# VH-VL binders against Probable ABC transporter phosphonate/phosphite binding protein PhnD2 (phnD2), part 17

Target 1, 264 residues: Probable ABC transporter phosphonate/phosphite binding protein PhnD2 (phnD2), of Prochlorococcus marinus (a3pdp9)
Amino acid sequence: SADPDKLIVALIPDENAATVIQDNQGLKDYLTEAFDKEIELVVTTDYSSMIEAARNDRLDLAYFGPLSYVLAKAVSDIEPFAARIKGGTKTYNSCIIGNTKKGVTSFDDIKGTTFALGDPASTSSRLFPELTLAENGLTKGKDFQGVFLGSHDAVALAVQNGNAQAGGMACPILKSLKKKGVIDPSKVTTIAQSSPIPQYPWTMRSTLSPELKEKIRFTFLDLDSDKVLKPFNADGFASITDSDYDGIRKAGKLLGLDLSKFVK
Key: E = the ipSAE of ESMFold2; O = the ipSAE of OpenDDE; V2 = 0.75 times the mean of E and O plus 0.25 times the DockQ between their complexes.

## First folded at step 4 (VH-VL; framework fv_acimtamig)

Design b2 (from a7c with heavy chain S54Y T103I; at its last look DockQ between E and O 0.45; V2 from the best seeds 0.00; counts 0 for: pae O 14.1 > 2)
Fold by OpenDDE, look of step 4:
Structure b2 (fold): chain C 264 residues (1-264), chain A 121 residues (1-121), chain B 106 residues (1-106)
Amino acid sequence: as target 1 above (264 residues)
Amino acid sequence: QVQLVQSGAEVKKPGESLKVSCKASGYTFTSYYMHWVRQAPGQGLEWMGIINPYGGSTSYAQKFQGRVTMTRDTSTSTVYMELSSLRSEDTAVYYCARSPYYISGWAFDIWGQGTLVTVSS
Amino acid sequence: SYVLTQPSSVSVAPGQTATISCGGHNIGSKRVHWYQQRPGQSPVLVIYYDSDRPSGIPERFSGSNSGNTATLTISGTQAMDEADYYCQVWDSSSYVFGGGTKLTVL
């Protein structure tokens, strides 16, 4: 249906499902009221599952990471329309972290280590960490061993506990985990930060009615509810376009990413 | 055939810990959530928690926070549930159950055969 | 915490229609799932997403959900349908089961 009574709103599993759902309850309530529709929040088991869901037109709204969006866009008819804005910026950074106790505090220290990554389709816990490492002369499989742990919080915890000696993740998530007391700042060292990355895009399926799509755009862009924005740590949502993620496409190509590996 | 096979029955004393295993077969292990549900004798079903086999992330029911630990081994497609500081009221059949969340919502479409754990002094 | 309320027991004669209710505040806004559990067996999913039926489940099983009540309906009830039935919802990152209903086929 182009105007369903129920909207499926998918969220990327960059953290554990409970956290993701909790952080989006305000949004759920807001959208329920704004659209007078049932809103179902969905957190898939992994990034590829979300991409596949989009491919099969099972999602009405979807909050992707930049890379996963690019991958989803390649195989589905979705439209980006909004991203978080904070302090006037629509970007965030990827962080490379190391276990402090193990003495991993520089790029050189990463040699010979196990490096924790999130999801293969993750922007800030796979794409940019690998790019940054490569730029600094470190190659996965040669200089360090990579392991995918599925989520950013898993990466942080693995590094903190020494299960991995280094890892890559979104800096905002790291900051949040420290604030929550999940990660001890004294146990995890930030080795590097990436260049600015375009923020997570909100997307909608193109087959929705023009009227509904317009309403969705307006609702998000006009949103000023603290109840919604506080969990997002955002001042609001700003408009974005597909071209805003061309840099991500380019970066993906540099790493030789194969789209077929991200589709189930 | 899709199936979940659990470890055998256990007898425990108060204060001890139990650890039940659930081996999955016949499907992609990391593509579905795994849940643990228990049922005391003559009582109803009680949800204990959820684990994502892909990354190992977990969420537990508030009642069991601090006492339950769920883990997984992807190499063997096995999920584990450990419950510590056992009490007599923890006597129950413990089930693992798969949740193909995106296919059938939050429903549990495949269940293990159950593991009886008896806690007695 | 969210609470689901089921009758403790329901009785039906063979061939008749059994109806099991599941009450919850504004449950119609949630997706309700139903499980059948025969004595000494594991639960079996019989209805999901209010009214969808898994493969292998007889057509005589149906579900509905509106307002404050979800309903499992078993038409042409058979002896083999004698079991405990549980409704279930997801709420606030938790899964909630009803207390269960014992269906007796007379």
Scores: ipSAE 0.000, ipTM 0.470, lowest interface PAE 14.1, mean pLDDT 92
Fold by ESMFold2, look of step 4:
Structure b2 (fold): chain C 264 residues (1-264), chain A 121 residues (1-121), chain B 106 residues (1-106)
Amino acid sequence: as target 1 above (264 residues)
Amino acid sequence: QVQLVQSGAEVKKPGESLKVSCKASGYTFTSYYMHWVRQAPGQGLEWMGIINPYGGSTSYAQKFQGRVTMTRDTSTSTVYMELSSLRSEDTAVYYCARSPYYISGWAFDIWGQGTLVTVSS
Amino acid sequence: SYVLTQPSSVSVAPGQTATISCGGHNIGSKRVHWYQQRPGQSPVLVIYYDSDRPSGIPERFSGSNSGNTATLTISGTQAMDEADYYCQVWDSSSYVFGGGTKLTVL
């Protein structure tokens, strides 16, 4: 029913806000021209604040991580529509990393250490790291101390600098930080890589007019601009459905996540 | 009942450092960005920088890069701003102010009362 | 380094309309916010996103933004509207304020 002149577009704070905004400037410009609308990119302080904004119908488009999407979908009238394709897939992986100089190169080396996590609502820097460690006999609070650092780049830096002995984060972000020279590959060891995780979904609020929603879907799916795709580290976009994230719902249940902790 | 309460006025000498505190109450401290803005006597408002109190990441205005440091203590819901190597031109009222977004979303909706810092020889 | 330009002062008679301009290169592509500052007090947000009014701000406050000029308009001005008014934008990675405009009623 709604077709506003201004679209508020929220981006998950999986890295510092300046990096997140920079990587999406091309997309902002593309959407401004395609829709002839004002496009405002916003970044909340944490994942829980973004979920709350979606619950209160304050966002028109939202780029969530998989777990934060599942949490937001449970309490908000939103629908997923597109995810990036890279290397022929709509998936990515979580990496377990260790400080090389402190000799943290295997799961056994994580015992008795501080383990860096991102945001509590993060898929690849919280949910999958904790499940992977549990599958290898390591329980948070018993076998290691978990520390929430807020973002993936903060996890990588803490492990490199020795402020944490190990950590969990998205493999593509680690690769990007190494390529940029932010992370020295000789100082950070990759211990393990998760099974495939569905890519971050782009979502829209369901109360937008059917015509606008259809235009949004096809504008993303038809996108072939290098100015957008290269900073976003994508070959293109493909359609997604809510059921693509059922595996994330199962994983959240397995870890015993309390939904009310993220939207209260 | 959202409030930002700042530390009291200070008198400093050139070359010293200042540290102003800003204590938040009435809202979830880590859900809003905190900014520092100053106003020299008879002059306008000047943005100094921003801190995300969740995790402590910062971004500073170029003019203050290298002299300003912003920190927070989540256990006391307090943000701190330090400015080093003070000069007489740093005499100003220093304000904290919050926003829900890093960029120009809901602007600065709540401001502290201001802290007068005088730098004189 | 993005620059916003405001007139130093604006004078109006009580009950008349005050118009305060904020000039900037291509400011129409940006979101403009306006603050009121009374003597000895902290700034108060009166307009955000060019034209949106926060709760509790009288409807006689309005705003617009196009081309190279954003405008704050106060209709039916009252003595209590005497204050300094600042425009503000986001540019690149910085928050930028205008120089301020002193509004005098009579």
Scores: ipSAE 0.023, ipTM 0.606, lowest interface PAE 8.6, mean pLDDT 89
ESMFold2 (binder alone), look of step 4: mean pLDDT 93; pTM 0.951

Design b3 (from a7c with heavy chain Y101W W106Y; at its last look DockQ between E and O 0.01; V2 from the best seeds 0.00; counts 0 for: pae O 9.3 > 2, placed apart)
Fold by ESMFold2, look of step 4:
Formats: structure tokens, sequence, C-alpha cells
Structure b3 (fold): chain C 264 residues (1-264), chain A 121 residues (1-121), chain B 106 residues (1-106)
């Protein structure tokens, strides 16, 4: 068991790295004070690189998306402990979006188009979009061309500018991009929303000392600082368990994902 | 074998632009950030900026904001750095270097051979 | 902007221990990396995360970081160690290098 003086805290690259780091400076400061430890925030280039880092014991804390968590859990000794709560829930939704100028406003309009996806290991910008399209009779490679753009903000911009006619991404990120003026609401329409998806889990390396793990859990669950919560778009944190992600494991099987192919 | 191979030396006049290429091989191009660092003659190392080759997003040192542009081509595993409005003080060796993540994790573990750019009137 | 301060030069006899300092305000709270640059060559990473050694770097290279000073130590210094040495940190949104130290092996 370990109680290191410095914790490496990885954040999933679901938006550009500078934004991800900036939005988490309040959390970094909070954890530095609470743990009396040095906190290093890191962002990998893509989701599979973060899964590999976890597999190689390079991360102490990791903020995964649901699918990337399931993939990392399969090959790493990690455990989930907290997720943000917003509007009384620990869930969010995936949105199917379309370019309004090109007339893409329904599932039927997606046939024959280019569909923007985020990272291959993304829940709401890959897994759920592909499953939702399949449930509506649209198969990637047969009925539409899927392109991987790496991040949710890249998906939204590609749909807005017409480089992709439709796409899939997290609904909360789309809402944030519209509020910031990055996405013009008149240029991007929402075609569908998924059922609720369990929120991104905070995870920790299971080999940390039991005392440190309990301190980490307590510190997140007790957090009520607006300096942390406002940039994180959260009302607080709530406890989670591994079984909360069983639905994601089922969804991955339905899409035919080979979970072992996301690591060496 | 991991390698970063840069384009050849250039001679420029003040006010012109330069564009240096950096071709990666021996590793997964999109799994590492790419940085540009320069070194004026007899001087130390100066960080210019970073690009994520997976999505193409960038962050630049404030000194170079508005003059530097970094791009990448994933089909050729190549990163480009363009610096505009050149001055004599831009005379330097320009290096590309990779890192595994944004921030100070594993540092710059592999460097290109450098590209000498001379700016003279 | 964050500043790293290194001595301009350090001289050591062969077989002796060389110590190269890197000063910065509260640098002990940052991860410090060290690069070796031989004349006419690209920099090479010799220490990262204050004290970790990449594969292929001799055990005589070590590092430490606390308070306001990070230190690169080369024990049993050899002629091939003669080079410039740079410390480096990440601060805010920038990657910052020290001014460099020329190590001369008498």
Amino acid sequence: as target 1 above (264 residues)
Amino acid sequence: QVQLVQSGAEVKKPGESLKVSCKASGYTFTSYYMHWVRQAPGQGLEWMGIINPSGGSTSYAQKFQGRVTMTRDTSTSTVYMELSSLRSEDTAVYYCARSPWYTSGYAFDIWGQGTLVTVSS
Amino acid sequence: SYVLTQPSSVSVAPGQTATISCGGHNIGSKRVHWYQQRPGQSPVLVIYYDSDRPSGIPERFSGSNSGNTATLTISGTQAMDEADYYCQVWDSSSYVFGGGTKLTVL
C-alpha cells in the first residue's frame, strides 16, 4: 500500500487539454490543501493513452468517462469512488445532433452522411451514438460514414461548420458550448437524446493505503466549495460503485466492442 | 526506434515567414503531444508551444501568440510550426520534442535533430 | 512569468561529484526535469519527475527537489558528461527552462 507525497491526477481529454486543466485548477488547489500533498493534473492525448497509463500504474487518481472506466477497470487495479451530481442526479445523456443548414433534423436524414464521433473509447460521443443509430436501423460503414474527431467540442464544431452532417456527443457539453457562444443554436439541432448514462467516475489506484483511500472518498463527498464546483458544473459529489457501470458493459457488448483491443 | 526528423536549414529575411516540419516514426503519433522549443546562438532553450496531434488543438507561449501556428497531418505523422513576421532575434535552432501528456509528467523524452533558421538583412 | 535560475558554469575533476542547482520560488511543489546537451547535439532527458532516471541513463545521475532548489548530481563524473544542463518545469500554461549550466570536466 502506498501514501505518496505527490498524486498524479489524470483527466479524460473530452475537450482540449488547456480547457480541461483550467476548469480543474480549483479542484487541484482544494486537494493540495486537503491532502497536504502535491497534485499534478495531467491530460493524455486520447482515451486509450489514459487507459494505458492506468494499466501501467502511472496514475493515482483518474477522472474517466464511463466506457473508458470500464475498459481501464478490466486491465487495471482501480476503483471508482465519486461522481458529480447536478440537478439531483448522477447521470447525463448523449445527444445525436445534426446540421440545420444541410437539413439534418431526423434519423432518416443521417443515411448517407458523415457522422462525427469523438474518441473511439467515448461513451456519449461513440458508444451511445452508434447504439442509438443501430436501434434506428443505421449501421456504421453501411448506412453512414463515421469519423473519429477525438473530442466532444471537435464533434460539435464539425457539425456546425458542415464537415460532418451529424454527430454524437454529451448533451451537457453541447449545452455548455452553446452558452459560451462556441456553438450557434440555430446551426445545430438535437435529433435525439439517450437514456440516462451514469456520470463520469472519479477513480483511484486500489494500491493506495486504506487510510489515504478513505481520506480521498471523504474529501470529495464533503466538497461544497463554489470555487471547485462552478467550473466543474456540479452541485457536489456522490458515492458510486463499480456495479453502477454494468449497463455500460452491456452496451459495449451490444456494439461488439473487443474491450482488450484498447490496451496492449 | 522512435525518431523525430525535421526539415532542413533555412535562411530568411526580416518580415518573412518560416515553416518547419517534424516527422515522427516508431511510435503511435497521436498518443504523444508535440512541442516546439528554440535555441538562439549561445543561448538557452525557449518553449514556443504544444500541439495535440490527436485533435490538432494547440497552446502557445504568450511571447509567440499571434505569430506562431502549429498544425499536424496524421496521414504523414508530421507536425508543422510556422512563425511569421521574422526578426533577427528569431535566428535560432528550432526543435520539436514529444511528451506523453499535457503538464510535466514524463517531460520531453525524444527530440528532433533541430532546424537552423538564420534571419539576416 | 516563472523563473528558473542556474549557475552559468560548474567545473569538476574527473571522478568527483558534480552538483548543478536549479532555483525557483517553491520549486519543491513542481516536477523538475533535466536535460543534457552536448555541443552541436539535441538535448537528451537525463532525469524526470525530480529524481527518476530514463532507461539508458547511468546510475551516477541523480536528482532531488525540495523547498526552493532542485539539484542534479553526477557522481564519478566522466569526460563524456561535459555538456550543458537545463532544468525545466511546467508552470501555469507554460513550459519553463533554466538558463543552462556548462559542466566542464577539468
Scores: ipSAE 0.524, ipTM 0.817, lowest interface PAE 2.3, mean pLDDT 92
Fold by OpenDDE, look of step 4:
Formats: structure tokens, sequence, C-alpha cells
Structure b3 (fold): chain C 264 residues (1-264), chain A 121 residues (1-121), chain B 106 residues (1-106)
């Protein structure tokens, strides 16, 4: 249906599902009231599953990471419309972290280690960390061993506990985990931060009615509810376009990502 | 503090080559593209080209194709721009500026102080 | 080649609002950045991604972009705002600057 009574809203599993769902309850309630529709939040098991869901038109709204969005866009008819804004910026950074106790505090220290990554389709816990490492003369499989742990919080915890000696993750998530006391700042060292990355895009399936799409855009862009924004750690949502992610496409290409590997 | 520090002013003759350096500090050097932009006296800004973080890839404005060479040294966090076959019209202040490498069209958020190059017979 | 068109000069009285336009074909589909250049100084990024403001840039600076025109707006213009302003876009494989606008604070 172009105007369904129920909207499926998918969220990328960049953290454990419980956290993701909890952080988006305000949004669920807000959208329920705003659209007068049933809102179902969905967190998939992994990034590829979310991409497949989009490809199969199972999602009405979807909150992707930049890379996962690019991958999804290549195989589905979705369109971005908004991104989170914080501190006047529509960008975030990727962090490379190291275990402090093990003395992993520089790029050179990453040699010979196990490097924790999130999801293969993750922007800030796979794409940019690998690129950054490569730019610094470190090659996965040669200079270090990579391990995919599925989520950013898993990466942080693995590094903290020494299961991995280094890892890559979104800086905002790291900050959040520290604030929550999940990660001890004394145990995890930030080795590097990436340059600004376009923020996660909200997307909608293109087959929704024009009227509903417009309403969705308006609702998100006009959203000023503290109940929604505080858990989201945002000041609001700003308009974004597909072209905002061209750099991500380029980066993905550089990494040699094969889209077919993300399609079941 | 994030900064780009360029080499000093130069005086050149027509037909010669110039080489300007730009040393970066205060940030992860390999996380950004570097650009060169020049400005002739009393004129506007003109983009010359871009070099990627590793230095292995460059792209130059068509106007400078075949005459400009950009390089970078990661060990010293320095980027170089060489312009050959100088002409009087190449008299300008030359700027280096950084941008995120993975976002096409991203803004130049940090600039060098500029290097004046005068080409005169 | 893609071309950005700016007025050569704009004048404003102190405390008033200055508006600088940047014209380009379907520029609204691009992300526009703005740079301030005071006499004898390097350019400074004042607006990026149409309307985002870098840290340290006063709130009186704002930007918009739609259709064929991007606009830099300076509210409550101050003497220190007197400078040349350049718009910029990325097009295909090149960065393109506007011709620049001299803002005079009367």
Amino acid sequence: as target 1 above (264 residues)
Amino acid sequence: QVQLVQSGAEVKKPGESLKVSCKASGYTFTSYYMHWVRQAPGQGLEWMGIINPSGGSTSYAQKFQGRVTMTRDTSTSTVYMELSSLRSEDTAVYYCARSPWYTSGYAFDIWGQGTLVTVSS
Amino acid sequence: SYVLTQPSSVSVAPGQTATISCGGHNIGSKRVHWYQQRPGQSPVLVIYYDSDRPSGIPERFSGSNSGNTATLTISGTQAMDEADYYCQVWDSSSYVFGGGTKLTVL
C-alpha cells in the first residue's frame, strides 16, 4: 500500500537491539501521534538483513548507516530525506581505539593485534577504520587480524576487555558508552578520529504516496520534541540528499566492496 | 591546534618551476585530502587540484593539467605543489587547504597562510 | 564547466542584514560552501553544506540554498565582517568558486 495504516520503521543494529529500541521509543510515540498510524520498530539481526528487507519492500522507513544506505540504495527503491543534527553539524566521526593496558595507543601498536570491527556494512566500524589503517600503512590480514563482532558496543567492550587489542567504532557511540559507565575511559585509548562523515540517513520507500512522503519529511524536519531528541542525542533533523553520500560510495569502491555479497 | 604552515614567498622567472610546501599539524594527516588553491592579485580563488591522503592519487584542474604536480610525504606531514613552465599569469598567492577525503565536495575547513609567488622577467 | 555567479559588491550599514547571492544552474541540488577572506588573510570557512556553521563562526552568519540560488546572510553586520566572500561547490571532478563578493560595511 502507498498509504498503509501501519508503518514499519527499521533501525540499523549498530548497538544491541534493546538499546536501539529503547532509544527510539520517543520517536515511535511521536510518529504514532503525528501520522495517526501504527508504528512498528524493527531492529534486524545484522546490516545485511536490513538491506535485504529494504530490497524486498518490507520497510517503510529505515534508519541506515551511510555505507549500508549506499548498499541498500543500490538494490532497493528508497530515498533519503533527513539526518540527525547535533551541535549544528550533520556529521560524525569514526574512532580507532586501543586497549590502554596492553599499550595499544598508536597505529604502530596495532601491528600484530586483533582489530575489532562491527558489521561488514558498517561505515564507522568497518569502512573508515580499515581505510584509515590502510592509509597509515596497516593492511588487514598482513599487519593485523580483523574480527567482526556485529555492533559498535561489542567492539568497545572487546577492546576494553582485551579480547581485541584495537578496534573501530562510531565516536558518538563510544562517548555514550563512556557516559553510561559501560566503557571505562582509563581502559580505552582513542588512537585516531576520522574526518567528518555524513550522518545516518533516514530513508523512506519510494512507493509511498507523495502525500505521505511529504508528511514524513515535514514531520521529521519540523520535529522539536525533547522526548524524541534527547534519547536520540540530537538537536533535530536536517534535510539530506542522496548525493551527500557520494563520498561514501567512493570509499566503498576503494575498499572493493561487492554489493552482491550483501544481497541474499 | 590544527594548522597548515606553508613555505615562504618566492620570486621566479618565466619558464622556471615553483615548488611550495604545506606542513600539517594538530590532526591526523592521513584523514584528509589536501587541495591547492591560488589567487592572483586582486582576483578570486581558483582551485588547482587535490591529492588523496596516501599521496597515490591526484586530480588537477584542466587548466593546470601537464604543468602541476602534487605530492605528499606522510612521514613529515607535508604536501608539495610544483608548477612548471611558469608565466607572468602564475603570479599569485598559493594556498593549501584540507578537506575530508571520503566526502566528495566537502568544504575546505583549514587553510594555510598562503605563499606569494611572483613571476617576472 | 559549471559557473557560479556572485555580485561583485554588496554594501550594508552596521547592524543591518547583508545578503550575498550565489547563482548556479540547479545549485539547489548541490552543497554550497562559503568562505570569508579579509584583506591580506587566508580564506575562512563560514558556512558549509548550505547552512551548517563551523565552530567559532558567529550565529549571525547563516546560509540557504534552493533552486538556482544560494544565499549567505549576515545579520547584525559588524565592521569586522567587511571582507570578500566566496561561494563554492563541487561539480563532477572539480571544485568551483564563485567570483567573490566584496562586502562593505558603511
Scores: ipSAE 0.014, ipTM 0.522, lowest interface PAE 9.3, mean pLDDT 91
ESMFold2 (binder alone), look of step 4: mean pLDDT 93; pTM 0.952

Design b4 (from a7c with heavy chain Y102W T103V W106Y; at its last look DockQ between E and O 0.01; V2 from the best seeds 0.00; counts 0 for: pae E 3.4 > 2, placed apart)
Fold by ESMFold2, look of step 4:
Formats: sequence, C-alpha cells, structure tokens
Structure b4 (fold): chain C 264 residues (1-264), chain A 121 residues (1-121), chain B 106 residues (1-106)
Amino acid sequence: as target 1 above (264 residues)
Amino acid sequence: QVQLVQSGAEVKKPGESLKVSCKASGYTFTSYYMHWVRQAPGQGLEWMGIINPSGGSTSYAQKFQGRVTMTRDTSTSTVYMELSSLRSEDTAVYYCARSPYWVSGYAFDIWGQGTLVTVSS
Amino acid sequence: SYVLTQPSSVSVAPGQTATISCGGHNIGSKRVHWYQQRPGQSPVLVIYYDSDRPSGIPERFSGSNSGNTATLTISGTQAMDEADYYCQVWDSSSYVFGGGTKLTVL
C-alpha cells in the first residue's frame, strides 16, 4: 500500500539488537503520534538480511549504515531523506583500535595478528578499517587475519579481552561504550581515525504516497524532542541526498567489494 | 523443506548439565534468529532465550540468566542450548524455533520436533 | 511480569464457530500470535500479527485484537481442529505465552 496503516521500520544491527530497539523507542512514540499509524520496529540478524528485506519491499522506513545503504539502493527502490546532526556536522569517523596489554599501538603492531571486523557490509567496522590498513601496507589475509564479529560492540569487547589484537569500529560507538563502562579505556587504545564518513541515512521506500513521504521528511527535519534525540546522540536531523554517499561507492570499488555477495 | 531437527531424548540427574542441538536446513541459517522454548509435561510453553546465529550474540529470559548458554556452529547450521545446575522442575520438552527478526512482536514460524529431557534422582 | 490469560477449554459442535480468547492488559497495543499444538506434536503457527494467516493455514482461521482481548476464531470447525491453542506476545525483553486452551469438537 502507498499509505499503509502500519509502517515497518528497520534498524541496522550495528550493536546488540535490544540496545538498538531501546534507543529507538522515543522515535517510535514520536512517529506514532505524528502519523496516527502503528509503528513496528524490526532488527534483522545482519546487514545483508536487511538489504534483502528492502529488496523484497518488506520495509517502509529503514535506518541503514552508509555502505549498507549504497548496497540496498543498488537493488531497491528506496530514497534517503535525513541524517542526524551532531556538533554541526552530518559525519562521523571510524577508529582503528588495539589491545593495550598486548602492546598493539601502531600499524606495525597489527602485522601477524587477528583483526576484529563487524558486519561484512559495515562502513566503519569493515570498509574503512580495511582501506585504512591497505593504505598502510597491510592486506587482509596476507598481513593479518580478519574475523567478522557482526557488531561494533562485539569488536570492542574482543579487542579489550584479547581475542583479537586489533579491530575497527565507529568512533562514536567506542566513546559511548567507554562512557558506559562496557570498555575500560586503559585496555583499548586508538591507533588511527578515518577521514569523515557521511552519517547513517534514514530511508523510505519510494512507492509510499507523495503526501506520506513529504510528511515523513517534515516530521524528521522538525524533530527536536530530547527523548528521541538523546539516544541517537544527536542535536537534530538534516536533509540528505543520494549523492552524499558517492564517496562510499568509490571506497567500496577501491576495496573490490562484490555487491552480489550482499543480496541473498 | 525448511526443517529444524533436534538431538534425542536424555535422562539427567539433579546438578548435571544438559546440551541440546538443533540442526537447520532448507534456508539461510544466518538470516534467522533461533529461540529456545520449553514445555513441562502437561504444562504450557515457556520462552528461554534467543541467539543471533550470524554473530553468535544472545539474550536470555531472566529466569534462566546465569544457567543457560546458547551457541551455534555455522559450518553445520546447528544451534546448541546448554542448561546447567539441573533440577527436577527442568524436566520438559525443549524446542528450538526460528524467527526472521529480533523484533518486538514477531512470531515463531518453524519449530523443531522437541527434545524430552528428564531430570530425576 | 506480563501475563496472558486464556480459558482452559472451549467446546464446539462440528461445523460451528469456535472462539478462543486471550486477555492481557492493553494487549490491543501489542502483536498477538497464535499456535496450534496437537497431542505429541510441536506447535504450529496459525495466526500472526493479530490477524495474518501463514501460507497453508485454512481461511477459516482468523484473528482480532483490540482493547484488552485478542481472539482466535475458527469457522466451520472440523474434528482435525481439536488441539491446544496458545496466544503469544513480545513484552519489553521477553516472549510471553498464554496458558493454553484445549479445543474440543463434539
């Protein structure tokens, strides 16, 4: 339907799914009131499953990461409309981290080790970490062993406990985990930080009615509720376009990503 | 075609541990969550927990927190549930069941055949 | 924590309509799923999301949910419909089942 009574809203599983659902309860309540519609939050098992759900028209709204958005856009009729603002910007960074006790504090220390990655379709816990390591002469499979752990919090924990000697993840998520006491700052060091990455896009399926799409855009862009914004670590939302993610497409090409591996 | 096949019935003593397997076939194993649900003889259904087979993350019902462990082996498409410090009230049929999302309000669309575990002294 | 209440049994004549209730505080704001369990068998999903029917479930099975009550309705009830029926919701951090209702077709 172009104006359904229920909106299915998918959230990228970049952390534990219960945390992701909890962080979006305020948004669910806000959208329910604004649209007078049922809002159903869903979290898939991995990024590829979310891309597949979008390809099969099972989602009305979807909160992708940058790379998973690019992959989903290539096979789905979706359009991006909003991203969060923090500190006057619509960007964030990826961090390369190392285990302090094992002495992993530089790129040279990563050679011969196990490197923790998040989901294979992740921007800041896969794509940018692999590109950053490659730019510093380290090739996955040749100079280090990559292991996919699914989520950013799993990467941080694996590095902290020494199951992986180094890893790559979103810097804002690492900061949040340290603040919550999940990660002890003395056990995990930051080796490098990426160039700016465009923020996670909110998207909607293009087959929604023009009236509903306009209302969705306005509702996000006008949002100033602390109950919604605080779990997002956001000051508000701003408009975005598909071309804002062209840098991600280029980065994916440089790494040689096979888009067909992300469509099941 | 889609199928969940569980390990066979077991008899245990109080204080021991049990470990039940659930082998999936006919679908992409890592694209669906797996749940464990038990049913004491003549009683209703009780949810125990959930595992994401893609990354191995878990969440357990509070009643079982600290006693239950769920794991998976993606090479064999198999989920395992281990329950420790067994008591006679743990006698039940244990089911695995799948769902497509870790969602508020989603259903279990495919169930295993069940595994009877009897805990007696 | 969250509780679902079902009658312990319901009896219906063949060909008549059976209704099985599932009571819960503000259950109308939740998604209700229904399972059929025949003796010695695993549960089978018959209704999900209050009123949706999985492929292969006869159209005589239907569901509704409003206020404090969800209802499973079986029209044209047949002998093969004799089973235990469970309602189920998600609440906060747990999946909660009702106590079950035994449907007898006399």
Scores: ipSAE 0.399, ipTM 0.766, lowest interface PAE 3.4, mean pLDDT 91
Fold by OpenDDE, look of step 4:
Structure b4 (fold): chain C 264 residues (1-264), chain A 121 residues (1-121), chain B 106 residues (1-106)
Amino acid sequence: as target 1 above (264 residues)
Amino acid sequence: QVQLVQSGAEVKKPGESLKVSCKASGYTFTSYYMHWVRQAPGQGLEWMGIINPSGGSTSYAQKFQGRVTMTRDTSTSTVYMELSSLRSEDTAVYYCARSPYWVSGYAFDIWGQGTLVTVSS
Amino acid sequence: SYVLTQPSSVSVAPGQTATISCGGHNIGSKRVHWYQQRPGQSPVLVIYYDSDRPSGIPERFSGSNSGNTATLTISGTQAMDEADYYCQVWDSSSYVFGGGTKLTVL
């Protein structure tokens, strides 16, 4: 249906599902009222599953990471419309972290380690960490052993506990985990920070009615509810376009990503 | 001083199992991987497997899959390697060797003194 | 499986330079480690990460790795350097040793 009574709103599983759902309850309520529709939040088991769902037109709204969006866009008819804005910026950074106790505090220390990554389709816990490492003369499989742990919080915990000696993840998530007391700052060292990355895009399926699509855009861009924005640590949502992620496409190409690997 | 001390030589019969121990001292036991490598008489080095610092994960060479079991005891700083269904071809000196998390990469920087295991009928 | 190829033996006169090769398909894309094993002794790491030298290893030991060949070089070879030498790599979650090279100091 171009105007369904229920909207499926998918969220990328960059953290454990419970946290993602909790953080988006305000948004759920807000959208429910705004659209006078049932809102179902969905957190897939992995990034690939979310991409697949989009490909099959099972999602009405989807909150992707930059890379996963690019991948999804290549195989589905979705369109981005908004991203979080904080302090006037629509970007975030990827962080490379190391286990402090084990003395992993520099790129050289990463040699021979197990390096924790999130999801293969993750921007800040796979793409940019690997690029940053490569720029510093470290290649996966040659200089370190990569392991995919599924989510950013899993990466942080693995590094903190020493199960992995280093890892890559979104800096905002790291900051959040430290604030929550999940990660002890004394146990995890930030080795490097990436260049700015375009924020997660909100997307909608293109087959929605033009009227509904406009309503969705307006609702998100005009959203000023603290109840919604506080969990996101955002000032609001700002307009974005597909071209805002061209840099991600280029980066993905440099890494030699095979799109077929992200389709189940 | 950093050292790995292995258990003494053993004589086994075909079909039996061996279990060699490797006691670590002089360093943080839980900060290194441990490997087992064997060397048949007059032959080269052969990697058998690896156990991670926590002991919760192992990886074995395909040749030994189903016959080898590696374990470690943090309380005693000891790693164990058990090989079952012994054959004459399993006669070898068995070495434990540690691999650092970092800096030294995948290299084995400290080795035990070796344990001779003879399998004969 | 990944295979490392070493010459079975290398001979060198005292004071001369010994070169031991380790061949492997695109071995330059891997990090190579070298071990020395004297008769009746345990292996000793002499070169790691292609060219890094552990503490306590003489400077006469050096390593390089490019293309399809890694090389261990021993300059000013001494009698005590007589030993078997093994190259090693990590490949597909396995460690692979070369067949070993017996270095004889004439």
Scores: ipSAE 0.190, ipTM 0.698, lowest interface PAE 2.0, mean pLDDT 93
ESMFold2 (binder alone), look of step 4: mean pLDDT 93; pTM 0.951

